# Ledger of designs, part 18: VHH binders against Mitochondrial mRNA pseudouridine synthase RPUSD3 (RPUSD3)

Target 1, 326 residues: Mitochondrial mRNA pseudouridine synthase RPUSD3 (RPUSD3), of Homo sapiens (Human) (q6p087)
Amino acid sequence: LGVRPVPEDAGFGTEARHQRQPRGSCQRSGPLGDQPFAGLLPKNLSREELVDALRAAVVDRKGPLVTLNKPQGLPVTGKPGELTLFSVLPELSQSLGLREQELQVVRASGKESSGLVLLSSCPQTASRLQKYFTHARRAQRPTATYCAVTDGIPAASEGKIQAALKLEHIDGVNLTVPVKAPSRKDILEGVKKTLSHFRVVATGSGCALVQLQPLTVFSSQLQVHMVLQLCPVLGDHMYSARVGTVLGQRFLLPAENNKPQRQVLDEALLRRLHLTPSQAAQLPLHLHLHRLLLPGTRARDTPVELLAPLPPYFSRTLQCLGLRLQ
Below, E stands for the ipSAE of ESMFold2; O stands for the ipSAE of OpenDDE; V2 stands for 0.75 times the mean of E and O plus 0.25 times the DockQ between their complexes.

## First folded at step 5 (VHH; framework vhh_gefurulimab)

Design k13D (from d61K with H108D; at its last look DockQ between E and O 0.61; V2 from the best seeds 0.00; counts 0 for: pae E 3.2 > 2)
Fold by ESMFold2, look of step 5:
Structure k13D (fold): chain B 326 residues (1-326), chain A 123 residues (1-123)
Amino acid sequence: as target 1 above (326 residues)
Amino acid sequence: EVQLVESGGGLVKPGGSLRLSCAASGFTFSNYAAAWFRQAPGKEREFVSAISWSGSTYYAKSVKGRFTISRDNAKNSLYLQMNSLRAEDTAVYYCAATPGYEDFYSSDEYDYWGQGTLVTVSS
């Protein structure tokens, strides 16, 4: 694990990958237990237990910077009183011996994804890095690389996904909805043009291991972008039902299918994953913030690379499907 | 044209209060999350407070309990009530807005920014 300088062009560099898949074969989960996937947060976690889990999730510390590998399903922010990453930062800083210094979130993977979270105990450092990320985004320079496993293989081995997206409140749920041919009025009402780059790094069993680099920020952008490629992210129980299949051909379903539904996998895929349909309905989202580029200490220095190892359930899926990070 | 215009800054003694306002125009403010950031002389810009489109509020630890963020969607306005002001609160305060909701604390989440209003806390 750890931090190292990246090569000159820090796009989809393979040299920055050090995650090794476990040597063991794909193992069948037993029929017992409330949570069939390894590496997930237990349900009903106490505040103290969350702090302990986050302390164990630290993958790097350098100066004021603390890097975590966030577990899937932990919200970064939320309603008052909810346990979130933001809510336990004071206790985390105490647990890490930071002399009551406040930890700030500089950058984080979202609730349903896992992976890198960058924290700082120095407000000046946090602000400088936030400015760097804003500048990179506006310059369309990628700084974050996610890994995803998709149900389906994108038609191209790499490319760009452009879509106009809007948040809609439907039946008590906030959903990200694509908008075709957005007008200026649509944009002013909160439609945002979004962009992600992708590269397929491996395929197998009708699935792909995909690297995704968002160049814009919008809720659920990567999940919806992959739905628009007819290749929903594995474990996407919010948007995957927007993709239908008739006679082996995939298509986008009409807007009436905007409600979240548990992902349905075909029988062959269930067999390869060694999952029952009930277990597949509990499949965690296979979207992981794997790599993050930071500026060097001087303007002329090479960028610094942060890495977060894949979660155990993610690695198990790769083994079952015969996929490897290169 | 899209605009965010801050007002209400000024000079105040320690322990005093100020109320900042941000007038939004040229976009549908009610569909946006909004936030206040600040930048002290010689320091980097830092998060102060945010409010979601649904009214959920977030505060930096340094201001929690002293500052209150609020919004009035009918008036397309964002407010920051600042009480118990300290010398450390001296900064230019910026209003920001975004249609995205991933993280409210990060400046790269915000698409629209105001020009800022100066708050000076001194004896």
Scores: ipSAE 0.376, ipTM 0.717, lowest interface PAE 3.2, mean pLDDT 83
Fold by OpenDDE, look of step 5:
Structure k13D (fold): chain B 326 residues (1-326), chain A 123 residues (1-123)
Amino acid sequence: as target 1 above (326 residues)
Amino acid sequence: EVQLVESGGGLVKPGGSLRLSCAASGFTFSNYAAAWFRQAPGKEREFVSAISWSGSTYYAKSVKGRFTISRDNAKNSLYLQMNSLRAEDTAVYYCAATPGYEDFYSSDEYDYWGQGTLVTVSS
């Protein structure tokens, strides 16, 4: 009776295949080249990306009102097919949870400026506020306060800038030009008298932080007004060329012979701003709608103040120049 | 005297068409951007369409594809062709003009206004 030997159980050696975790290519985020201008919209944004950016730009929501801090360079309105604030309002409304109500623009900073955009999901509220602003304008009561950094220091610490302005088509570009001593005929031909208040808040390194309060509305009014003060806004690549300097003296150049060109900063200012000439040529306009006054809830109530924080590039400039917003 | 005078308003059935005209006088209309606004009963005035002095056109979402703004500078005239009219298009339509604007949709940007013409869309 032959005892058949029980076959030895072949131990399954579980070779733990060390799955070499693929060395995640640390894409060396190349040094985020110190893009000197943080807070700008990327070029070639998709519609979705713009909506996301605008959602992130919301600074306040009160009742039917949505307040945005619009980035510099975003147009509010534009040509058909152009990516604008207005063009994405439906999507923005949805993204903000406004299902049945579409946001309307009540007040907005222009394309070249950053800062406050006031939207409303309530048409009645929008209309009420628009009437308020219209009335304020007629009464010459400023409701908007812009902050600007200027190349140069205004001669006065505060004052009024009065100028007649006209739109001219020069080489396919619409330019705002001042008109000296406008006649009634000139007014009927499209010349508009404009008014802004200004206050110098701080000065340093040959620059000024200026508060501007427009009492009228005209294309590029504040830029041209500051040019007339011989202190172009930093990053004004449209109108800065109209200010010439000879032997340290600034003077106004005629519009006819001075086409828009990139703003040229002196070497001292470039050093102070830590910018190369090529970087300075890309300097964003330092014009920010900082404050907007709204009517109180009741007729006797104090005005409500809306504020938009300065964009990062603007703040950087102030820091470099030793300027402080009080 | 600066004047904008609207005409062409009236009663029209839904789906119908109407052409509004605005005659400008007393100023150089060709140097101005122009717009149409409308105000429905019990509602606020709203932007309808604008045309720049260079001929660029803009439309409110509610009228896009249905309305066409045009101008004839030789005739100092602004037009609004309205097609596929709806009941919600019932309003007084106003012509407006401005020599310079930042936001073409804002009524506050416009310096001259007409008296308006009534458009009623009803079955």
Scores: ipSAE 0.525, ipTM 0.813, lowest interface PAE 1.0, mean pLDDT 89
ESMFold2 (binder alone), look of step 5: mean pLDDT 85; pTM 0.865

Design k13F (from d61K with H108F; at its last look DockQ between E and O 0.73; V2 from the best seeds 0.00; counts 0 for: pae E 3.5 > 2)
Fold by OpenDDE, look of step 5:
Structure k13F (fold): chain B 326 residues (1-326), chain A 123 residues (1-123)
Amino acid sequence: as target 1 above (326 residues)
Amino acid sequence: EVQLVESGGGLVKPGGSLRLSCAASGFTFSNYAAAWFRQAPGKEREFVSAISWSGSTYYAKSVKGRFTISRDNAKNSLYLQMNSLRAEDTAVYYCAATPGYEDFYSSFEYDYWGQGTLVTVSS
């Protein structure tokens, strides 16, 4: 009885067809068209993203002092619920490893300006520095130097800009308005005499690089001061409309009849800046708090200089115009 | 003459409430932003609260939710309602005003100051 050997079952080699995952077409993100305004804060930043951006904006840390290069458009203070530098100070402090110490603002550039923000984790240091700045102001010693690019060239290479300014509420917007020949009554009604020093550093293509040293503080002081010089700051969409041009001559327009409008640049300047009119309408303010003078460590020590580098968009503008910061 | 005169300071127990007043005279108070600052013994002056000419209010973190700043332009007066007072709130409180400001928290921007009123929070 011959036991027939049961045939060995041929193991079906399941060739696992390696489905070649389709090489996702690396959509070559076309050359990110040179966004003409690099270094601006994205719109609609989260709180976390702002803290990260501010952390990255730290330019110096010395003792209790933290120096930031604030991006243009970030408000220092604002309405409740508004994303501001002030609103994120606790998180920023933590992110910088300041456990129990909260940063406070000592001095900051305004919302529309870029540049230096001085913070302190030490309240005593903050107060000392604030006193120093107050004393400097009283003594008519400038401590802050702004860089501005202007549409137009000031008539003088250097000088003083003196103007009385007030805040006016026009159509729900607070506007700084110059007051001619303020009376004592006007001063008591909220008119403030303001003073800035200016120096033209470079000129080119009908524009100027100007250093500004405010000796007083007032909302939008430097913008209005430059308007009074008939040279609005480039990207000043609030006050530039107050400068009119007729037959190539610039003149000051009354504030009452000139609502804030997007700055209009001439075709020659647009070409030089490589901007379309629509892009120019989005041009950021070219006002940068570049230098801040601090007291020396000792009363007899030389002042300490804090510097904030120019933002990329500002540097680009200078390059396009052939202007150099000396 | 421009004057800011604080009142309402005094001794209060922890957890108590106090209302400070500041009377403005000699200028158009309604056109000014106003603020409260305080200075504790041996400490530097610090920002407490501010109110804009439009009525927007701002608070230091340390007092937020406990203090309320308000103004009455008809009375040329600034107020600070202080609730849930703590020992660390002990200070001289100063009223200040400015016609134009960029940083409401900076004492540097305020042009007029009161003489202050003492608030002591003690058991």
Scores: ipSAE 0.411, ipTM 0.751, lowest interface PAE 1.3, mean pLDDT 88
Fold by ESMFold2, look of step 5:
Structure k13F (fold): chain B 326 residues (1-326), chain A 123 residues (1-123)
Amino acid sequence: as target 1 above (326 residues)
Amino acid sequence: EVQLVESGGGLVKPGGSLRLSCAASGFTFSNYAAAWFRQAPGKEREFVSAISWSGSTYYAKSVKGRFTISRDNAKNSLYLQMNSLRAEDTAVYYCAATPGYEDFYSSFEYDYWGQGTLVTVSS
C-alpha cells in the first residue's frame, strides 16, 4: 500500500496496474447483502472515534508527510464546532507521535469523495508541495487521478470535459451550476472555466468505471462534469437528478431542477447491485481520489506516486457490475 | 482588472495589535472566498486564515484565538485583526480570493493574490 516511483506523469497514456489484489482485501465472508456499504464512517462518531478512524486510515508516512485514505462523507472543513478532519488535526498529530509538530492539510479529497489526503508536519514542505500543485494546474499537467463508477456509459472512451461553473445559493445550500457560453461579465461575477480529463477503464451492466483527472479546482467539479456527460457518478445525491430520461434518451433537465434530490436507479441496476430502493437512496458517492503524483525529493528524481486503495463499498460495486480497475 | 491591495502593515511591539485590510476591485467580492497567507523572511508562504462567502471562518493553529478574519461585502474588503502579536508573526501578509474551492487552506485553491503588506513585530 506504499508509494512507488512513477516513470510517467499522471496522464492517461500510462497502463495502470494495481499493486494489491483489491478483491481479496475488500471481500466479505458470507452473503453479499450483509454489509453493502462496508467501510463507511459510522453515524454520530465521537471526536475520539474519529481520531482513531483517521489513525487507522494512514497509508503512508515519509519524512514530514502523512498520507490518509479518507473515508467517504467526512468533511475536511466546516463550521465552528463541527467535527471535521481539520478540527481533529491536533489530536491526530498527538496520536501519531507528532505532539510538537502540527499537521496541516496539503491536499485532500472533498467531503463526498473518499481517498487520498496529504498532510505535512513541516510548513515549508507543505508550502513547497502546494506551489508544485499550483504550477502543475497552471501548466494543465494532471497530478490527481480519481476513480468513479458512473450510471451510464460515456459516449467516448476518453476525452476532456470543459465547462464554466458557478456557485449558486439555493434554499440554504451552495450548489454548483454550469453556465453556457460565459461572458467576461460572468467571469467577473465568479464563473470559472473548468477542465477535467476522463478515460473509461471498463464498462458493464450499463455502468462505467471511469478515471477522472481534474485540471482545475472548483467545488463538486467532477460530479457536475459527469452529469454534463449524462453519466452521473453512482451515489451522487446532489446533482444526479439533473439528468432525465425520455424514451431511453438522456438529457439535461432545465435549470429549475438544480435542487438536490436523492439519486434514483432503475430496477435492473438495483438488482445487479443487490440493493433495495431504500438502500440505494443511501448509496455512498463512488468517487475516490486514487492516485497523486508528487515531485521527487531532488529535481532530478522521478515523480513519486501515492496510492489509496478503493473503499470496500466501491470494490463491492465493481464486483456486482463485473468491472475491474486495471 | 481584478485587484487585491493590502494595507495596514507596520512595526509593532510584541503584545501589540494591528488590523490589516485588503481592498478588492474588478470583481464581485461577495461571490468569492477569501484568505490571508503570510511569508516570513527566508520561509515559504503559509496559511493564516480564511473566510467563506457565507462568513464561515478558519484559522491556522498558530494564530487561533489571537487573529480574527472578517469581511465587509458592501465595501469589497477583507480584514485581519491581529492581537497579542509575537516575533514569529513577522511576515509579509497576502490576501487571496477564489470563486470556488474544495479546500480553503491550500494556496492551490486561490486564483487572485495581492502584493502583500509587511508586518514586523520587534521590540
Scores: ipSAE 0.398, ipTM 0.738, lowest interface PAE 3.5, mean pLDDT 83
ESMFold2 (binder alone), look of step 5: mean pLDDT 85; pTM 0.870

Design k3E11D (from d61K with T98E S106D; at its last look DockQ between E and O 0.75; V2 from the best seeds 0.00; counts 0 for: pae E 2.4 > 2)
Fold by ESMFold2, look of step 5:
Structure k3E11D (fold): chain B 326 residues (1-326), chain A 123 residues (1-123)
Amino acid sequence: as target 1 above (326 residues)
Amino acid sequence: EVQLVESGGGLVKPGGSLRLSCAASGFTFSNYAAAWFRQAPGKEREFVSAISWSGSTYYAKSVKGRFTISRDNAKNSLYLQMNSLRAEDTAVYYCAAEPGYEDFYDSHEYDYWGQGTLVTVSS
C-alpha cells in the first residue's frame, strides 16, 4: 500500500494515482435484489462482523497510526448502545495486536460519507495531529480533500463557498440550515460562519466530479454547501430537496421546504445510471474523504499524503456518467 | 463575552463522589454541544464526557458507569456527577462548548473553554 510524498505546493494539484477507472462501460444487467449498490455495509451486522469489516478496511499502518477506508453509513459516534466506530475501537485495537494500547480517533469522515479515518494508539501523537489539522484549517491551508459526484454542474469551475449555518430541530430530525446575513446575536445563538473550497475536475451527463476541501467544521457542511451551489451531492437524501427547478432553471426553495426528502433524479439521469426511481431512492451519498495531508517525517519535509480508494458504487457512477479523474 | 466557569472541584478519598458544575453566560447554551475534558500534570488533555445539543450523552471508556453528564438549559449549566473516584481521576477538569459540532472527541475543535477546576483523589 504505502504513502506518497506530496509536492511542496500541494493543494488541488495532487492526483489520485492509486485508483484507475476502467474505460467506457457500465455492465449492469438491471435491478438487483437486496443491496443494489456494491461496497455498502450489510444490514444487521453483528459487533464481531463490524470489527472484521474494519480490520479489512485498514489501508495503512505506520508507527502508532492506523488508517482506515470507512464504509459509507457507519457513524463515528452515536447513541448509547449503537454500533459505531467509536464503540468498537477496543475490539479493533485487540484485533490489530495493540492489546493495552487504545486507539483514538484523530480525523474521520462522517456517517453519510465514506473514506479516510485516521486513528492513533499514542495519545501524544493523536493530540499533535489534531492540533495540526485545526491550525492548518484556521490558516486556510486545507489538509482534507473529499471527492463528490453532484447532480448539476457548478457555475464556476473553482471557488469558495461561504455560508453561515445553524442547527435546527424539525420533525424529529436535526438539520443544518443556512442563515442569511448573520449578526453578532446570531453567532451567540449558535450560528457559525463556514468555508469550503471546491474544484470541478470533470463534467458529464449534467453531473460533475467535484473536489471539496472544508476549512471549517460544522454538521453536514459539505452537503449544504453544494445545495447552495444548486448542485446537490448525488445520494443526498437530507438536503437535495431544497433545490427546485422551474423552466429548466434551478433555485433554492423557500425555507419552509427544509424537511428531508428522498432525492429525485430526472429521467435522463436515471437512464444513464441504469436505475429505477426506487433504486435511486437508495442511492448512497457520493461523498468520499479521499486525501489527507500529514506533516512530513522531518521538519523540512513536504506533507505526507494518505489516500483512500473510491468505493465500488462511486466508481460505477463515474463510469456510467463518463466522468474521469483527469 | 462567552464565558464558562467550572466549580465543585476539591480533595476527595478514593471511592468518594464529587459533582462538578459549569455555568455558561453570554450565549444560548442550549444551541451548543458541551463536553468535559481533563488534564493531569504532564499528560495531554483527554476527553471525559459530552452531551449533544439534543441531549445524547457520551463517555470515555475510563469513566463509563462512574460519571454522569447532564445539562440544565434553563440554568445555562452543565454538570458532571463523579462517583467511585480513583486516584487516576486526579486532574484539572475543563468545560467546553461548540456550535454545530456533532462529534465530541477532539478538544481542538472546541473554541469555548472554562478555566478549569482541580479534582484531587488521594488517601
Scores: ipSAE 0.567, ipTM 0.819, lowest interface PAE 2.3, mean pLDDT 84
Fold by OpenDDE, look of step 5:
Structure k3E11D (fold): chain B 326 residues (1-326), chain A 123 residues (1-123)
Amino acid sequence: as target 1 above (326 residues)
Amino acid sequence: EVQLVESGGGLVKPGGSLRLSCAASGFTFSNYAAAWFRQAPGKEREFVSAISWSGSTYYAKSVKGRFTISRDNAKNSLYLQMNSLRAEDTAVYYCAAEPGYEDFYDSHEYDYWGQGTLVTVSS
């Protein structure tokens, strides 16, 4: 009785249908639309992100000195809880390998300005340099040079801007206001005489590249000084409205009746800058602390020059206007 | 004449509290930013705290959370409440005032100064 061998079960090879994962449509990131304002800090940065950005903004390190090229819009100081340069100095110090030493601000560009920030990990060095800057300024020796692009061309190629300034709180905003013929009483009331030197470096398309050297310190001094020259700084959305134009003639408007408004550029300038009115309303201030002069290592040594390169948006503007920094 | 007059300094034990006052006269104090600086023996003058004319307050890291700056414009007075005092807080404390100044940390930019008041923190 021949036991017929039971046929070997044909193993059903389950062909695992490799479900072709749908090729994720590489959404072609459309050409990164030429954001006209490259080099600005993103809005709503975390503290960590700001520290990283500032670390990346270091342009020089010599001994106890750290030099930053601060982006436009970063406040140096501010309200409690506000993210500022001052508020992150401890973390920045640590991130730079400064263990027990905290960086101190020696000299800085203002909130709306870009450019040089000088920090020191040595309090004595910081104090010495601060004293030097103050003494130089009092001696009418400018140590800081700003670059500005202005809407309009100053009447003179170079000169001095002298104005008495005060702070006023108008509608919840702090504004710098010029005071005509300040009295002794006005001085005691907080009016300060201010002085800046200016030089027109280049002109084009109704604009100017101007070097500014403040010899005094006052909130928004350089912006107001340029307004007094009837040439507001490009991107000055605080003070530009104080310059009116009638029949092609510019004139100064009273501060009391002219609240801060977005700067309005003429159509010709908009075309030249390749900006829409909406984009122009977001134009960053074109004021950059470009150069600082430090004392030499020895009393007889030549001053040391610190330089901060222009931010990309600033450089773009110069290119569009055909302006060159010499 | 413009004057700033500090008061309230003295000897205090570690962990103690002290309140400094600065009385301003001869100018419109309310239109000025005001600050406290201190100078320890053999050290440079350092920033302690500032208050803007709008009331924004600033503190050095070393005193943050322990010191409170305030002003009373009606009394032309500046105050510094100092809590949890430490030996390292021993210094002459100076009141200063400046109009329109942004860099509150730089003592060299302040136009008006008091004569100072000594704070000694010792066991």
Scores: ipSAE 0.580, ipTM 0.824, lowest interface PAE 0.9, mean pLDDT 89
ESMFold2 (binder alone), look of step 5: mean pLDDT 84; pTM 0.859
ESMFold2, look of step 6: ipSAE 0.548; ipTM 0.814
ESMFold2 (binder alone), look of step 6: mean pLDDT 86; pTM 0.877
OpenDDE, look of step 6: ipSAE 0.392; ipTM 0.743

Design kH11D (from g19 with T58H D61K S106D; at its last look DockQ between E and O 0.58; V2 from the best seeds 0.00; counts 0 for: pae E 3.1 > 2)
Fold by OpenDDE, look of step 5:
Structure kH11D (fold): chain B 326 residues (1-326), chain A 123 residues (1-123)
Amino acid sequence: as target 1 above (326 residues)
Amino acid sequence: EVQLVESGGGLVKPGGSLRLSCAASGFTFSNYAAAWFRQAPGKEREFVSAISWSGSTHYAKSVKGRFTISRDNAKNSLYLQMNSLRAEDTAVYYCAATPGYEDFYDSHEYDYWGQGTLVTVSS
């Protein structure tokens, strides 16, 4: 009885068809169109994102002092619930490893300006420095130097801008308005005499790089001062409309009839800046707190200089205009 | 003559409440930012709270949530409602005013000052 050998089961070689994963179309991120305004804060930042941005904006840390290069458009103070530098100081302090120490503002650029913010984790140091700045102001010694790019060239290469300024509520907007020949009554009504020094550093393409040294503090002082020079700051969408041009001559327009409008640049300047009119309407203010002088460690020591680098959009503008910061 | 006159100071127990008032005269108060500062014995004057001419309010961290600044422009008056008072709140409280609203926390930016009112928080 011949035991027929059971046929060896042919092993089904399951050829694992390597499904070629479709080569994800590398969407060529088209050249990130040169966003003309690099270095601006994104809109709608979270609190956490702002803290991270400010951490990254630290330019110097010496002892109890923290120096920031604040981006343009960040308010230092504001309404309750508003995202401001002041509102995130506790978190910023923690993020910087200061534990129980809380940073306080010693000096800061305004909302519309970029540049230096000086913070201190030591209240005594903060107080000392604040006193120093106050004393300097009283002595008419400038401690802050701003860089501005202006549409127009000041008539003088250097000088002083003196103006009496007042805050006015016009159509729901707070505006700084110059007051001619202020009386004692005007002063009692909230008019303040203001003073800035200015120096033209470079000129090109109908624009100027101007250094500004305020000797007084007032809301939008430097913007209004430059308007009074008939050279509004580039990106000044609040006050630039107060400068009119007729037959190539600039003149000051009354505040009462000239509401804030987006700054309008001429075609030649738009071409030079490589901007469309719509882009120009979004141009950030070209006002940067570049330098701050601190007292030396000892009373006889040379002042310490703090510097904040120009924001990328500002640098781009200078390059386009052929202007150099010396 | 420009005057700021504080009132409402006094002795209060910890956890108590007090309302300070400041009456302004001799200038257009409504066009000014106003603030409260305080100075404890042996300490420097410190910022407590400020209110802009538009009504925006600011507070020192130490008083946030406990103190409320307000103004009545019709009465040329500034107020500070102080709740949940602590021993560390003991100080002379000063009313101050300035045109503009930049650097509101800097006492040196204020043009007009009151004589102050003493607040003592003690058990």
Scores: ipSAE 0.415, ipTM 0.760, lowest interface PAE 1.5, mean pLDDT 88
Fold by ESMFold2, look of step 5:
Formats: sequence, structure tokens, C-alpha cells
Structure kH11D (fold): chain B 326 residues (1-326), chain A 123 residues (1-123)
Amino acid sequence: as target 1 above (326 residues)
Amino acid sequence: EVQLVESGGGLVKPGGSLRLSCAASGFTFSNYAAAWFRQAPGKEREFVSAISWSGSTHYAKSVKGRFTISRDNAKNSLYLQMNSLRAEDTAVYYCAATPGYEDFYDSHEYDYWGQGTLVTVSS
């Protein structure tokens, strides 16, 4: 152990520097001025650049299975001519040495989220895994675990979120809207009962690191489920405005506030993240498909675990807020 | 009663065309994503094409450029225009619908299915 004080030599012609910190390694620095968040896809990305990015995003290959860590903001499907994951699968397959065998999507994180994408070059393997995932969800056996950073701390450290959801046109956009006490008529009109499990892993700075396990599939389910807990996902520029604060307490705002709006963070949170309000309006969604369980090779085998590391912007947020995944 | 009823199948020569229709009843079709799947004898059911409730479309590589999916929400109908048909397109074609999910490639996530219509492409 033997720790000694730093010398305080002040002799003539000698420059002394006491208690110096490392120059090039700062774990607490904020963003570099007006630079965009690290780890995002560039705007105006070419087709070849997207293929290159996806090749670099491969995290595992085993048999016919290819696992990617999808960047935030990449749609899986879309209109003809749009640059999507599906649109570049042939080029990705060739880049991975599969000689244009068709890769198909078995499981994917959504457009606004990042994280695991499971692809297969074998259609029968894809079909069997898709059936496995659907069966597991219907049996309430979660296979997918998302990580999210939330603005706000859920009242319970774990629980279930149940909500009936509907897609609805609001001011020319399609949004996910909760429906109270749905009737059988509502279900036939497209209302679906949804379910997610959650667990708070860490809290700090008025925020939480939350694990989310969806047991149903519906557009924007996890974002809306966290809004219903009054703890919107950080970077949720579609649904976060549904939560307001009155006298220091959070409430769901009236239905006329369903319009998508850029998320507004309070001044203390902006300070902790080292962001201006303008930069915060560009904050990527902090929702990441982190873990996926697959069945073992034989029925008696333990499930196989696939992992996708957190994106750089996500890890930066955790560091700024004093949150750790454990 | 919820129903999806396919029609327009039949026998056609290679290079020919067919138009499949699917009439939806007993639910609000405009609030659903819809898709066509097919199953050839001895094969697994496979994705053909899907259309979201907002009109976004997706096609399997094997049919891209030859097949066109469309919907008419006023008639509660889904269509598949099939051009330049090949022998490998021979299958039973199914229409399917699901609410609130825009990623249409997984047959196990569709809530409603039709009975199927047979398309046979042979000389």
C-alpha cells in the first residue's frame, strides 16, 4: 500500500505539476459540442454503406443462423424502394459468403429500437424457431429481454403491464393508443390485449434501467407500456408527451395529447446528460433487444442465449446517470 | 363470424396470369395488416406478400416483380395479381390478417386465415 504525498518541489527553473489527471481518458465527459450521438446510422446512407454496416454488426454465426446487432432507426420492412433490412438481405448474404442464399428474418427488434436480429439461411429452421417463439409467448415464457432507460422510476421494482392497444389515425399519422375496458366489438375492430413483464435493474438521477419482456406483439407496445407506467423510454419522440407533470407528480394527459412530439426532459436531467434541449430532441430511443433465448439442439438441452452489446449512446447514458446493468 | 374467403385460383399455363381475391367479413379489415402465404405439396407454408393497413408492401424474393399485392378497404378485400406464372408457383394460396403488427413475415403471428385456393401452373 505505501502511499506518499506528491512531491512539492518548487525549485527555480523547475516546473512542478501536482495531482495531474490523465489527459486522454475522461469517463465523465459530455457530447462534443454539436456532434450527433455515437453509433447511429448516418443520414442519406447508400445501399452499399448499409450492407457494410450490417456486416460489421454480425455478432454470431452458427449453422444456418446469423445474429446481428441492428442499429437504431433501421426499418425491417417498408415501402417499395425504401432502404430496409429486408431490402439488403441478398447483398448481406453474399457479403457473408452464402453465395446469394436467401437470408430470412426469424426475429428482429423494431425500427426505432436497436439490438438483436436473428436471421436464417434455412427456411425450415426459420419456421421452427418462429413457431417456438410464438408458443413461448402464448405460454407466458419470455424469450426476449429488452433493456430500456426510462425518464422516471416505476413505482414497483417489477411487475406486469397489461393494456389493450389499437392502431389509430391521429392528425395524419398512425399511432398506438390504449383502449380502456375493451368489448368483443372492440377486439373485432382491431384492439388487441397486450402484456409485458418488467424489472427495474438500477435507478439513478430520476431515471431507471429497466428490463422488459414482451409476451405479445403489437406496434410500439413497449414504448406505450412504459408511458402507461408514467416512465417514458428515453428518446421516445412518439409517445412521451402523453405524460405530464403537475405539482411534482406525473399523470397521463388527456387524449388530445396523443400527437407525437419531441420528448422534453427537465433541466436537471439535461444537465446530467450534458445535453442542450436541441441535442435532447435528437436523442435516440433507449430501447435495445439485449438477450434472446433459443431452444437447445435437443429437447433436454439448456436454452442457448444470444446477446447484443449495448450501443455506444446507450452506454454513455448509463454512465452519465450512474446506472449499471447487474 | 370472422371469415376470409379466397377466390380466383385455378389451372393456368406457364407464363399466364391469375388474380386472387380475398373477401374479409366479421371484422374491421382496414385496421389489419394482410398477407398471402402459399403451401406447395410436401413443403412448408411460405410467405408470398404482405400489405400493411397503411399500404406498405413486402414481397418474397421469388415473386418480386411478378406479383402485386393490393387492398380495397371499402370492399374489405385483399388481392394478389400474379403474372408470369411458373410451375414452382403451384400451391394452395392463403390470405391472412392480423391487427397492430407491421412485420408481416411470420405466419405464426396472423390471427385470421382463409381456407385457401389452389393455383396450378402446368402445361
Scores: ipSAE 0.401, ipTM 0.747, lowest interface PAE 3.1, mean pLDDT 82
ESMFold2 (binder alone), look of step 5: mean pLDDT 86; pTM 0.881

